# VHH binders against NHL repeat-containing protein 3 (Nhlrc3), part 3

Target 1, 325 residues: NHL repeat-containing protein 3 (Nhlrc3), of Mus musculus (Mouse) (q8cch2)
Amino acid sequence: RFCGSLVSRTFSFHVSWRMEDPLFRLDLGWPKNSEYFTGATFCVAVDSLNGLVYVAQRGDNIPKVLVFSEDGYFLRAWNYTVDTPHGMFVSGTPFEQSVWITDVGSGPYGHTVKKYNSLGDLVQVLGTPGKKGTGLNPLQFDNPAELYVDDTGEMYIVDGDGGLNNRLVKLSQDFMILWLRGENGTGPAKFNIPHSVTLDAVGRVWVADRGNKRLQVFDKDTGEWLGAWDNCFTEEGPSAVRFTPDGKYLIVAQLNLSRLSVLLAPPSGSIGDCSVVSTIQLADQVLPHLLEVDRKTGAVYVAEIGAKQIQKYIPWHSRTPAFGA

## First folded at step 1 (VHH)

Design e2 (framework vhh_7n9e_1)
Fold by ESMFold2-Fast, scan of step 1:
Structure e2 (fold): chain B 325 residues (1-325), chain A 123 residues (1-123)
Amino acid sequence: as target 1 above (325 residues)
Amino acid sequence: DVQLVESGGGLVQAGGSLRLSCAASGFTFSNYWMYWGRQAPGKGREWVSGINTGGGSTAYASSVKGRFTISRDNAKNTLYLQMNNLKPEDTALYYCAKDLPYGSSWFTEYDYWGQGTQVTVSS
């Protein structure tokens, strides 16, 4: 194990008989400028249209957001209006992409979900900066963990990274509550630390219900509970969940096991049981927290809080759809 | 700017005791979970103990449970680690860290800001 001081680059290795997953391979050439990872790297988001990778890190008096190219080059750093970044998502139109950041800090910027333009200018704030709460009018947060924004501009937020709230909130493009599910508990549509949220290709919302060691599934339009998967998570709950662009697989992280798993997506109309296709076992101190999938390339970026780095995994035989080639 | 200053380390014989202190400044100490970590020569970081904002909830690594006690004094902005029945395996640089505001339950998500204090346990 190779963990240096806060000012030192850390290294990690796969801890298994395999260095590579059968479906994905580590890009050893990414990033080119890992020296900019000066704090614990908590989340990553991808602007697939412009080939940008956003990384959020924690620490006092350092830039909270780092911007890399898809090829691994450091481009810029910004954003001192974040106390404690947790989750991040890039959304927008082809004409203007924005980055959303959830903030779980208790300083002046915390308990918020904030939208920034590509230059790092703050353009929208949800929640009340510096004030945790359970209220719905106006909507308040207590340690909002992650968000997902649909192409329509509808938003899905999981609010409860160790806070008092344990809920999934759907907002319209105009930030009105469309539906809300959740309270603390183990039953259907109840959560214990809802940590990650994503959509599948057939109108279902998937939540990493980390403390309950399961994924839960909801209808995106009604919020109706559709089922749960717990059979793959008996040792540790999922901290992150994303679908591959083809919709065939889920990629999940289990932080304290330092493990990534590739799961088979269920067919339309059923949830069934979880099926593991493959597993990437990382070194014990790597600690994969949240991850993001490039919707254009299928590359998987993993924020590793223990190793203080982002790793990039590329699909074997990666193919970009092309017209006229 | 955040400052954490550790003290109280030294050379002690196996079976002995030491009390470490961490003086904190530059942030609202009472709003943060605090941690002790250690790094033995040639080895990686190991989490040792954590304490919540009010001091009422504590956690310990299996290797030190029953021997070490973490505590805090919010009025003095000071974190403590009482180390009893020390073993040669406890030889390490000990450092304190602040974590997330209002008590993350995930003790691996902390930052290290102190220079550390050396603890050496002779056999």
Scores: ipSAE 0.000, ipTM 0.121, lowest interface PAE 19.0, mean pLDDT 83

Design e3 (framework vhh_7n9e_1)
Fold by ESMFold2-Fast, scan of step 1:
Structure e3 (fold): chain B 325 residues (1-325), chain A 126 residues (1-126)
Amino acid sequence: as target 1 above (325 residues)
Amino acid sequence: DVQLVESGGGLVQAGGSLRLSCAASGFTFDDYAMYWGRQAPGKGREWVSGISWSGGSTAYASSVKGRFTISRDNAKNTLYLQMNNLKPEDTALYYCAKGYRIYDSSGYYLGAFDYWGQGTQVTVSS
C-alpha cells in the first residue's frame, strides 16, 4: 500500500505523507471499539447535546445502527426496520433527541426517511416502505440520499442517490411539503445525484450536486436558487457538505479522490466562487462518503465506505475540554 | 436515586486475577444492560465490557477479549467482572455503568452509558 507506516491505510497517509490539515487533526484514539464496524460505513450523525455519535453500516446479519460516545466507546446498536442506510441526521430538543435515517434500495424498509428515538424505537416513517416513487401526495422517494433538520423542526431532504428523482424537498415539522426544487439536468436548480444537504447560518440551503460536480445554493424560506460553486470540483463532485459551527468554513468530501476539502464560507448576500483553504488527502480507496460536524466541539466525523470505518478530525485549537481522548 | 458501588480492586502481579463486583440500587436492575469501564491515570474513560439485562448476551473490548468475563446476578442486583491474566496496561480505576438495555426484541443491542459509579482501583505490577 502507501509508503512506510505501522498504522492503518487511512492513518498511514496522514502520518507518513504529512497531509494534516492546518485547521484539523486526526484523532488516532477514536473510536475505541472499531470491532463493531463489520460492514461498509455509509453515514454518521452527532448528538452534540448528549455526546453521542450514530453510525450506519450495510451488511446482512449485522447491527445496522451503532451508537458511540463522543470519546469513542461503543454503547449500543440496533437493526430494527433499517435495510440499506444512506444518510442520517440527529434532531430534537435537549430533553429528547432523535435520529433520522434515509433508507435506499429494494429491501422491505427502503425508499424511506425514518425517525428513531434514542432507544432505537421507530416513531415516524416518510415514504412507502419498500416502494420507490415520484409522487408528492403522499410524498414518495427513490433512493433518498440525505436530510437536514433545522432547530424549528423543518426538514430538507435530497432525493436521489440514483433512480428517477433529482430533487430537494422542504417539509414542515408536520411533514407537509413547503417547497420543492429539482429535476434531472445541468441547469440552475436541476440536479444529477443530489447527495448531501446542509444549512448555513444565514438562511441558505447547500446541496452537493454530485453528478454535476458542483454545490448549489437555495434560499431556505422560498426555495429560490441563489447560485452554484463548480470551480473546486472539476476533478470530482462533492459527496458531502457541512459547515463548521462558527460558519467560517465548509467541509466537503470528494469520494473517488479520497479527499476532504475545507472551503471558505461566502459572506451574507454573496455566493461568489469557491475558495479552498486546505485539503486532507486520505489513503487511496478510503472513499469518504458522508460526514457530520459536532455543532458543539467542531469535530468532524467521516464515514469511509472503502475503509469500513469512521474517522474523527478535531480542530487544532479547540477550546472544548476533551475527555476520553 | 441510582447508586452503583464497585469493590474488589487491589494490587496484583502481572499474570494474576481479580474479581470485581458492583452493587446496584435505586432502579430495577434486571430491566437494564450493565457495563464496565476503566480510566487509566491521565487518560480518558475506556469501555471494557457489557452485558444484557438477562445475562444472555455479552460484549468485550478487543484489549480484554479472552481474559475478562462479565456476569450478573439479578437476584442480588450485582454485576461482576472476572479478570484473568492481568497485564500492567490493565492498571486503571474500574467503574460500572447503567444502560437502558443491551438489545431489543429483534435481538439487536440497545444500551447506553447514562450513569456510572465512583470506581475501584486495580493496580498491576510487573
Scores: ipSAE 0.000, ipTM 0.116, lowest interface PAE 18.5, mean pLDDT 83

Design e4 (framework vhh_7n9e_1)
Fold by ESMFold2-Fast, scan of step 1:
Structure e4 (fold): chain B 325 residues (1-325), chain A 125 residues (1-125)
Amino acid sequence: as target 1 above (325 residues)
Amino acid sequence: DVQLVESGGGLVQAGGSLRLSCAASGFTFSSYAMYWGRQAPGKGREWVSGISGSGGSTAYASSVKGRFTISRDNAKNTLYLQMNNLKPEDTALYYCATRSPWYSGRYFPEEYDYWGQGTQVTVSS
């Protein structure tokens, strides 16, 4: 077991065990200051405009949010108003970037989606700190898993990392509900642990419906259910989903399989079936949880809760501007 | 004492246009998202469109996207729905509402939800 663990740790620094041309390669030089990963690293978000990488980690008496440069240097950390971070997203203008963090569990800041400025000051709280609920006025959460914020400021939140709500909520820029989908179940537009949410380039919302072992797809304007992909997830559901900046691929994580997959994006006129282009098999103890894609470079940052680290994968043969950014 | 009063409905021929209005009172209008819903005879309530408190964000049901435009005048506490290229299938009682999202194919009826009495729209073929 110990010898297998050492061999598996070696493979954790390789993008794939397959002897073919991979789409992505591990950046062995990132980060420069891994000693700041003192807790379980749950989520990562990228400020592509200012070249910053935000990491949130869990643990008592440690800084909960870490800020790195895109080149891997530790810059600063925050030690307040975050209890149990789960998901993160960077949003805003080039001059006024903000970090959104979902906070879960029974801590005093739990069951919230919180907005911080670039200095770590809390500027907005959605939900009721420390109190779970199903209510819509005010909007309440039960273990909100992740969010995605459009360039317009409209936001998409998946609410339930093991909570009872199992829903996808769209909010306006001023935080009012525009539409809501979901309840616990296996049918269309029903969820079991909606864990990750993202948008594609053609107006579709993609949800990692982890407990149901599928991705589900919705129209961003109406909330209409457009389809689902389950054929790639028979062994385990996706924990994370993101598109590459060119819109050509999806990158998904399967936590307990310790695996990342690159999937071919569907054409604009249909959902189709899932097609795996490439797979990155990591050691069993790595446990990739959530991930983020740098829209400028196409780099993929993966939060690995078991390994207590963020790994950076760079596109093979990529150059700037990568993926049309 | 939230009050919502719809007006502007009527009988129109297919391909025609109507503009609906909703006069709101009893709350700080600009702080709340507003919605239009409709109910055809023998059917449940269907969400049609939504607009944020500032007016900066809008959303539409697939059946009306490209034909209907939602807008608001916060100085007048009034919500609007411009309906173009009307179809017989658009025949329904149209309601404005606040603080109630569409959920699982139907509107969520809770105590924080306010619907007006509605304004009838009838589209003849």
Scores: ipSAE 0.000, ipTM 0.270, lowest interface PAE 13.1, mean pLDDT 83

Design e5 (framework vhh_7n9e_1)
Fold by ESMFold2-Fast, scan of step 1:
Structure e5 (fold): chain B 325 residues (1-325), chain A 125 residues (1-125)
Amino acid sequence: as target 1 above (325 residues)
Amino acid sequence: DVQLVESGGGLVQAGGSLRLSCAASGFTFSDYYMYWGRQAPGKGREWVSGISSSGSTTAYASSVKGRFTISRDNAKNTLYLQMNNLKPEDTALYYCARESTYYYGSGSLKAMDYWGQGTQVTVSS
């Protein structure tokens, strides 16, 4: 028929209603090449140092990973060994950036956390391809949802998106298990669909415990449980969590409510209760899934599985109009 | 036939250096992750280092990190391990190994499918 035309995508976008956050505004000019979003867009990762935005999408006979410039131009695509992408993260040095992708498929590449170089070469596989499991030597996964890699190369993985493990795993930069927390449940340090993971600026690991409708917080060095926030999530759990680069706010997504919220970050030594500063309400069926923050610019990229797109939100500053003769 | 042939081992004093080589044949070397493992006298096998198929990603056991460097030359089908600041506890038979088709990742002996004959490294105190 019309091969997923730009006209069809433009029409779908024009019928969407949403309120813009006063701290952020939508960049209507990003991306320039939305015609490459031919599948459901599940995750996004940002290489701030090289100005690249990675997008993973699902679908048969389409490219699974898309690479855009920060200005919105399509650069390249690759499929390689990606079956069913779920989460992704960019890590590395200025000279060697890598893209990590979690794979939740039952196909030959599923139940893995895979590292690709900037050229799209597969360079590391964690887990047993095509086989889910609970094992620790080697480490096995059951629908790994997301990962976060800190500046030292230590990594945090939440496993998983509807699997049986329901755990948070910390790995050293050489991929040895340093600590592990979690099992299925509602109590402290127990999870139901741990869906997203991030670090704050003061040594805490934050997990979007989606099925339990809360964020949980852990000490990054020990894995000690420090607290939880549930008061902002009574209707729907968080599907994604990220901090702004200044550490002042958390950005969270609530998928089935088509909502993004900006939350106040707690200071060192305090967890407290969740406080909503601002909310972006998207049209029903947009379904924001996972998101990423550009640590250089503060831009927020949101993967919207229902709308089959990535949207870019930029920090918004008050416009003071000046009039002159 | 798949073959991995290690060389470059020897006797060295503590603080010294050695460069190990592994010549691969019988498979498309550039398609496989490669690993170095070792076995000290009276001990089990342990993983030492790993390198991706392209060579862009490397990983190391904590006991050797900062002292050893893994590298590869895909045009020559050769894997290398540069060993600096050698310690008596580095004394072992060193093996190169090809990745498993079923298990992947660093730090796991299950990720290693085929092991070479090994090359002996002896570090005198």
Scores: ipSAE 0.000, ipTM 0.122, lowest interface PAE 19.5, mean pLDDT 84

Design e6 (framework vhh_7n9e_1)
Fold by ESMFold2-Fast, scan of step 1:
Structure e6 (fold): chain B 325 residues (1-325), chain A 125 residues (1-125)
Amino acid sequence: as target 1 above (325 residues)
Amino acid sequence: DVQLVESGGGLVQAGGSLRLSCAASGFTFSSYGMYWGRQAPGKGREWVSGISGSGGRTAYASSVKGRFTISRDNAKNTLYLQMNNLKPEDTALYYCAAVGLHYSDYAFPYTFDYWGQGTQVTVSS
C-alpha cells in the first residue's frame, strides 16, 4: 500500500510540471463562449486599445470572423467577403481601428489582403479577388500568409503560404511598393513558404521562413538582409513569430510539433544565434498555426487549427489585472 | 432602445476640475470598450481617452495625459472622465462612444458607432 502511494506521488508531480511555463500561464477561463469555435481557427488579432480579440475560422455555413472581449465574452460575428482566412492584423487609431485579413481561397474573395472596419464592413482590397498572380502593377498575391502594419501605416506582407510567390513586400500607407525581397530558394533573402511577419523595437523585420526552417531578418527602411536564425528549428520550421511588448522575447509556434518556443531577443546591433529560454508543449494534434501578442497586457493568443480553438497565455509576473502600464 | 447620455459639463475657471459622466443603456456595458472624444468650435474631433471593458487598460491623448483620468463603473453602466488642471484649450463639446456594438451581419434598430449628443465644457481664463 506504501508502494502504491509512492507511484501516485511521482505521477502527479510530472503531470503538474507540464501545466505551467515559468514565463506564461494558460488562462483556462478564456474564452467564456468557446461554443462559437465551430470551424478550424486559423488566426487571431488583438485590438489592444478597445479590448477586442478577433478570431478567423474556416468552414461552410459558419461565421468566418468572431469578436470577443479581452475578458472572453462573445460580442458579435461577421462573414462578409471572407473565403479562406489565413492571417490577420489589427491597426489604426483609437477612433478607427481596422482588421486586415489575408485570404487564400480559390473563391471570389481569395488571393487578397482585405481591410475591414470593426463591424466587418469591407474598406480596402489589395490583390485581385479570386485571381492568383505574381504581378506588381497592380500588386497580385498567391496565397498571402500574413501581414504586419506599423504605427505609421506602412505594411509588411509575406506572400505566400505554398503559392508561386516567396516574397516579403513593404507597402506605404497609400499601398505603393516601397521595397520587395524574395524568390524561391534557400540562400539569403530567399524564402520557402514565408508564413509570418513581425517587427522588433529597433526597426528590423522578422520573417518565419517556414519551409527553410529559419527566421530571417531585414532592415525595415531599406529591406537589407541582416541575418537568419536556423539553429532552433532543425526539427520543424516556425509558423508564427511575435515579440513580447517589452522586446525581451520572441514567441514562435512550430505547428507539427504542437509547440510554442520562447526565444531570447537579440541585443541591439546584432542578430546572433537563436537561444531558447522556455517551451510550452501543447497536446498532440493541437497544431498552433498563428499567434498574436496583446501589446498592452503581453497576453499571447494562439490559433490552434487541429483543436479548433484559441488559447490565451498570460505573463506570470505581469498578469492581466486592473492596474495600468 | 440604446442610449449614450453625457453630463457634467459646464463653465469652469482655468486650473479648476470637472467630472464628466456617460450613462449607457440598452447593451451589455461591461463587454465594450468606451471612449471620450472632444470637438472644439471650428475644429475636427479629437480623441481624448479610452478604457477597456474590464477597466484594466486605459489610454490618453498626450495633450491630457497626467491631468485627465478615465474610469468606469460597470455595475452602474457609467463611464467617467475626471478632468483636473483645466486649461482654456480644453474648451470643447465632449462625447462618449461605444464602438463595435452595431453588427454588420445583422440589422439592428440602433447604432453605437456614433458619438452621443455631448456635454459642453467651457474653461475661462
Scores: ipSAE 0.000, ipTM 0.115, lowest interface PAE 19.1, mean pLDDT 82

Design e7 (framework vhh_7n9e_1)
Fold by ESMFold2-Fast, scan of step 1:
Structure e7 (fold): chain B 325 residues (1-325), chain A 125 residues (1-125)
Amino acid sequence: as target 1 above (325 residues)
Amino acid sequence: DVQLVESGGGLVQAGGSLRLSCAASGFTFSTYAMYWGRQAPGKGREWVSGINSGGGITAYASSVKGRFTISRDNAKNTLYLQMNNLKPEDTALYYCAKAPTYKFGVVTPYEYDYWGQGTQVTVSS
């Protein structure tokens, strides 16, 4: 039997424990510069192509976006045009990687989904800064929770971490609404706090319907509802969902239980029921919020709002992805 | 009032090198990110490279990474592109561009303002 502990790297000390997962282990050497976690760390995104890890944190008079190398060194920070970050995603273009950030503040940058280029310049704003709304022309947000950008540039946004909206929006690369699903409710294709969104390898969109204690699944092209998993979430809803790069597993966070679960991915053409492969239990005060998977290495980065840190989990027996090293 | 004047293009053989320059005026050069783009005959504009205001962060299109180096001299208001190991497919009109002023709404990398007339690079096969 395995037994381990987490060491707090913030000004507050937290004692927690974890069993070692059969598929993943904590990288105790990451990050190297945890002193830059000066606020509550809400989200993390990975630029697998350039080996960069982006972290967004909340707090007044602190840098809100931090950039680390995949080996844990602090590289730079941004302090502009981000009010209250919630979710983030790194997307590729044919020419460069960009960082998208959802902003849920009521300040001048809030209720937006914003794109930053690799040089840190703000290059795109969706929504009306500082103004929440339910409108579709132009598209408005009310506490946009997270986004996922496909390799084609098509975008999936879940809008609402509380507030009036409870919906999943698909946008084209030029930001036209292709389809939209959702309203407040418990029925199929209805949401209560859609908190996280991801895409699987077979054209399905997965939404963490946190308030309804389930994952919901949609066809990416039509937006048709395909099914839901609630049997793994009777105690607490999922706050985050991601697939491993090989498509075999889902990694899910349950914030108030301080728990990460590894779920078996359904076969092509079936949704079925949720099956838990393994669970990583953290101390109650850690609070895993959102997470990201490095699509190149399979490393899992977890944003822990209670512990005010990012932790990195690496797959056992991981291969070095670099050539000629 | 914003002006960008490119120079340094010419005819070179495959495997050769060229250094392009872009002289900037009409804005505070040291406060803007700068980019190089190109347009090959019969094709659309393509982003090539970018550099932040301080010069410490650079980015490259995959087609030129490892062969081209972007740099800047803020004291001289000049942007450079060192092109090594040139290939016939690098044949294009090369433009320098100032990063767009922040604007709410749609701003794409392909909409960077190319304010100069460009400098022609021709690589013989």
Scores: ipSAE 0.000, ipTM 0.171, lowest interface PAE 14.3, mean pLDDT 83

Design e8 (framework vhh_7n9e_1)
Fold by ESMFold2-Fast, scan of step 1:
Structure e8 (fold): chain B 325 residues (1-325), chain A 125 residues (1-125)
Amino acid sequence: as target 1 above (325 residues)
Amino acid sequence: DVQLVESGGGLVQAGGSLRLSCAASGFTFRSYAMYWGRQAPGKGREWVSGISGSGGSTAYASSVKGRFTISRDNAKNTLYLQMNNLKPEDTALYYCATEDFYSGYEYLGNEYDYWGQGTQVTVSS
């Protein structure tokens, strides 16, 4: 057989993607430059205002932070002052976005939470570089797992990914401790590997208490413990947690099950029990670690350490009629 | 200068198997998602399967899920579709497709920019 002309007119072929998940579909076309995923991809963060996707990967002699456009094109990379990235979050104004990275390495940059400008220049370091610790003045970390920065500039940090601190720390915009909760344990407000942290739309802080196989919930202003969900995690704990932009659902990753679960958000004033509304079963051994939601588009980016890739899930444009609607 | 050339079609009995190939050239194959579509006689085009640039993610139409397997060899710039337990309803001209690198869709487009000439699959009882 032979093909026609080398250059043809562009044309569209319309077909309905009938996926089993009623809420999300996989974007197979993202990214366009997967050849840059040369190491295990541990975390992803989104600059929704500028349409940028940040990916952090581990490995020797490779770029640690990759920057892609939201449509999948590789733009740039940097790795200066990053040892072993774990979690990442984008915050700031439209004119001055910053990338925060947690570093769990044993090298000179480890046990830190570091702020970079959009060009990859280091502008702030929290913790003592290369030294793990439990101290509060100055604040020290032991394998800080993830952070979330509110629109007010207040920060929520979970420390640690296998470290000894097992705590949730709230900092002011000026990096002063506003409140702190946690120690190693199974009781209320105690943690075993607090791995991911996020806020909901009604002033609650959600922590993936991975080793205890539960999500825990706190009041953002006081740090008061509000409740926990364990009924969805009997087989394995949550490694990542994020809300959809409309606040209707939580998206949770369970690493060794290679699974994403979409959970119904609790109503204001109640925590209740966990309810699974859909499940996305990924391929065996892809190992979804951390994920991020684009607050503008609702797209979900999943860092898969076993597959060495980021998957992008998109809410249906003309969604299957919402179940229950 | 994208070129796609399909092969591997033929006549097969119901319950049989075929493996289709698509040889790609003119673009950085590993960077783009690839798709299989089909068109049965007297019907419109139907999406069959898709695979990400790295090969780490796949998707299938409900009509073929569990019977067809999409794969790719990025070193050879080749896309494959392994078709098992073929049914008369699978009779169609099968095409491979990819996205134009100038395409910018907000959502994963079921719109494709480049299609090959196709390879005919006929399933007879």
Scores: ipSAE 0.011, ipTM 0.486, lowest interface PAE 9.0, mean pLDDT 84

Design e9 (framework vhh_7n9e_1)
Fold by ESMFold2-Fast, scan of step 1:
Structure e9 (fold): chain B 325 residues (1-325), chain A 126 residues (1-126)
Amino acid sequence: as target 1 above (325 residues)
Amino acid sequence: DVQLVESGGGLVQAGGSLRLSCAASGFTFSSYWMYWGRQAPGKGREWVSGISSGGGSTAYASSVKGRFTISRDNAKNTLYLQMNNLKPEDTALYYCAKTQYSSGWKLLYNYQYDYWGQGTQVTVSS
């Protein structure tokens, strides 16, 4: 590790052929307290309103959830009811933000989607702790991969990360199933390891259908399948997907290629084909897994399971470049 | 105060060579990893190469591996980049940088770069 620091942690670089393309750079000053990354860092979530960054890591006898300021200072940690974290998302009001964590462990807290307050107190549990399943009443999970909560409190959950379920579930604010799509397969609205889920600005749900090497798109209100993008993913499926706050781009990770890609968002009336605007190639052992975008700043936080770290990327045009150029 | 002064840039023909240098002052040079980065017109900033405090470990961007060699002289507080078989795509402003951390273990997780140089221009013609 000592000799591999530049191989494991690289500067962002990208190709831009026109002035409107996004340009990202690595924030080398983040975090300030990297010594707390003692395990494999699997996911990251951002509380843009309070300037907090949540990180979940795996390992025995270590804190599993870390809380940093947006400036990179370690604030607190907890691990009371987290077995094997996989994905996480921050939601709520300015007065009461919560962090949701998906748990894929075989221990007593696994196969769940759990809500915590900012102090780490468990507030809500979805699924049956310690028991995987396919049931809908009550709703069961089998390796739930990630979730997204919109501003209304409606939830989108992808289940799962290599489990028996291969589905996208929409829940109301009161945790009732509004619609459900998916089963194991390669056809439209079928999944193989649905790994990441996000919303765009025009009412579409985007799912990283990792095993099928594509993104799939659904209407958020009806669950109607709207299309898919596979042309950018012939070598490796997407492990993570997020939109930039202006809605112009998608940021995608391809874990086994150690690559991040910036894709052009489609207009509201079409899905079209995938267009790559720029790429960030990381060293082979970095392994970007899941990522999150700060809605306020546009900063991209990437959880790198191989490098055991979180990297923060910032848009060039959102900050004065180093060297005054 | 930390100062980094780059030199050695210029105009060169494709296939030619240049040697860049960075004179460092204001810190214990021999205790820090050092880096070269570049910014080409119409492109974002790109990392080029890095070298450990003692010089025993080096790393390179794939676009320059096999053509560029990073080295350092701790007695002279100077960082070097030997650039061979230059291509028009290597045209850029080249900067050297240090980290805030002296430990290689610490640098694996958290790079704190101080960019203090104005850079040296490299232009490669047809």
Scores: ipSAE 0.000, ipTM 0.104, lowest interface PAE 21.3, mean pLDDT 83

